# Ledger of designs, part 9: VH-VL binders against Phosphoglycolate phosphatase

Target 1, 238 residues: Phosphoglycolate phosphatase, of Staphylothermus marinus (a3dnn7)
Amino acid sequence: MIRLAAFDIDGTLTINRSSTVLCLEAIDALRKLEKNGVIVVLVSSNALPVVVGLKKYIGLSGPAIGETGALIYYGEEEIVATTKYSAKQAYLDVLEKYNEYVYGSWQNMFRLHDYALKIRKQYLSKDNEIYSLIKEYVENKYPYIKVGYSGYAIHLTPKDTGKGKALKQIMEKHGIRREETMGVGDSIMDWEFIKETKIKVAVANADPELRRKADIVTTKPSGYGVVEIVEKILDKPP

## First folded at step 6 (VH-VL; framework fv_felzartamab)

Design p9 (from zo3 with heavy chain F53L)
Fold by ESMFold2-Fast, scan of step 6:
Structure p9 (fold): chain C 238 residues (1-238), chain A 119 residues (1-119), chain B 107 residues (1-107)
Amino acid sequence: as target 1 above (238 residues)
Amino acid sequence: QVQLVESGGGLVQPGGSLRLSCAASGFTFSDYYMNWVRQAPGKGLEWVSDISLSGSTIYYADSVKGRFTISRDNSKNTLYLQMNSLRAEDTAVYYCAREYWDSSGFDYWGQGTLVTVSS
Amino acid sequence: DIELTQPPSVSVAPGQTARISCSGDALPKEYAYWYQQKPGQAPVLVIYKDSERPSGIPERFSGSNSGNTATLTISGTQAEDEADYYCQSADSSGTYVFGGGTKLTVL
């Protein structure tokens, strides 16, 4: 059986990709995995307290990954950084240079390594152009930083970490084999951790690039797709 | 009942090509990783290639990289192995084997198909 | 360059316990799997995930994996157990490797 299932939050556990409202049916499905002995890992680019808070109030005992993999929460007395670098300087530089297009995420006051930029509402139709512009600027000027776009925010992350690196460290610590794992997401940025799992799942409304890479594309979107795949896992097909 | 039936083997000249097929029945083919494993006459088992449920993840043994291509057609419940630039050392019985994604190992194997590479 | 090392042969009298070892650096971090192959036949999975038995495999077959060595144990060995046995494991990148095989002779 699957022993560890890793889930992206925004657009994956929510009712759709444009809302932060949780799909309660998906939350119930995560609790069912937990009850059946599966380690549930929440994987996010959000600041660590946001991810840990959600994990605790859902009732999940597994670790949480925040700041795009830069931080892992194993418990109140065991929080591990996966990098020694911070994207803070690059973030401040981009805010000054591209303030016409982006603003800083309020979560940045709770971040140590990964920093998030929000695209101003009037420029959302040009989000990929703005992302590409910032990516080229940052990755050329700051050789230790990489830039990704989740559909919600542009993230500046130290190159030596990522969601996949964090997940592999969790697997090693818990003695979990790759073949015992499942990863679920909605964004191409999630491929970084999903590719490290045996069962690679994209929800129906995921990025086309992720849907092409995944082994399973659910028939239902976002949180409703999570319900679908969890039922499949628990009702193992003959 | 689970069945895997290989076909497409035969005699081929060095440098030639063959396409092997494995017809699956008795299970939901799209729920399984599929493998090709070969065995040279009188020798041991050698893993050749692996393909994930939809074909998104594929691995090859170093000995066949660049020459062999694994693929699958879930609508036809069929696994394929395209073998190009064949060498005498590729002579073997080729088995297809299924692998349930929960780490159950290669739980069912086909009967194998013989590929002989010689002049 | 991961490899699994098995003894080329093991001999045992009927009713005695046969033990087949499989050693390799991957085994502390990866599961071991065991296959039985009789002449002219396809391999049959007899042990998966180090120690689990598939449905239909006699309970006299058992497995373990400790340190860098996995062991297949056949208690009360029967004549029909005479076969070649292969261990198999994975590396961390998802590729698979088989041991060289062990010929089990009964009598």
Scores: ipSAE 0.038, ipTM 0.576, lowest interface PAE 6.7, mean pLDDT 89

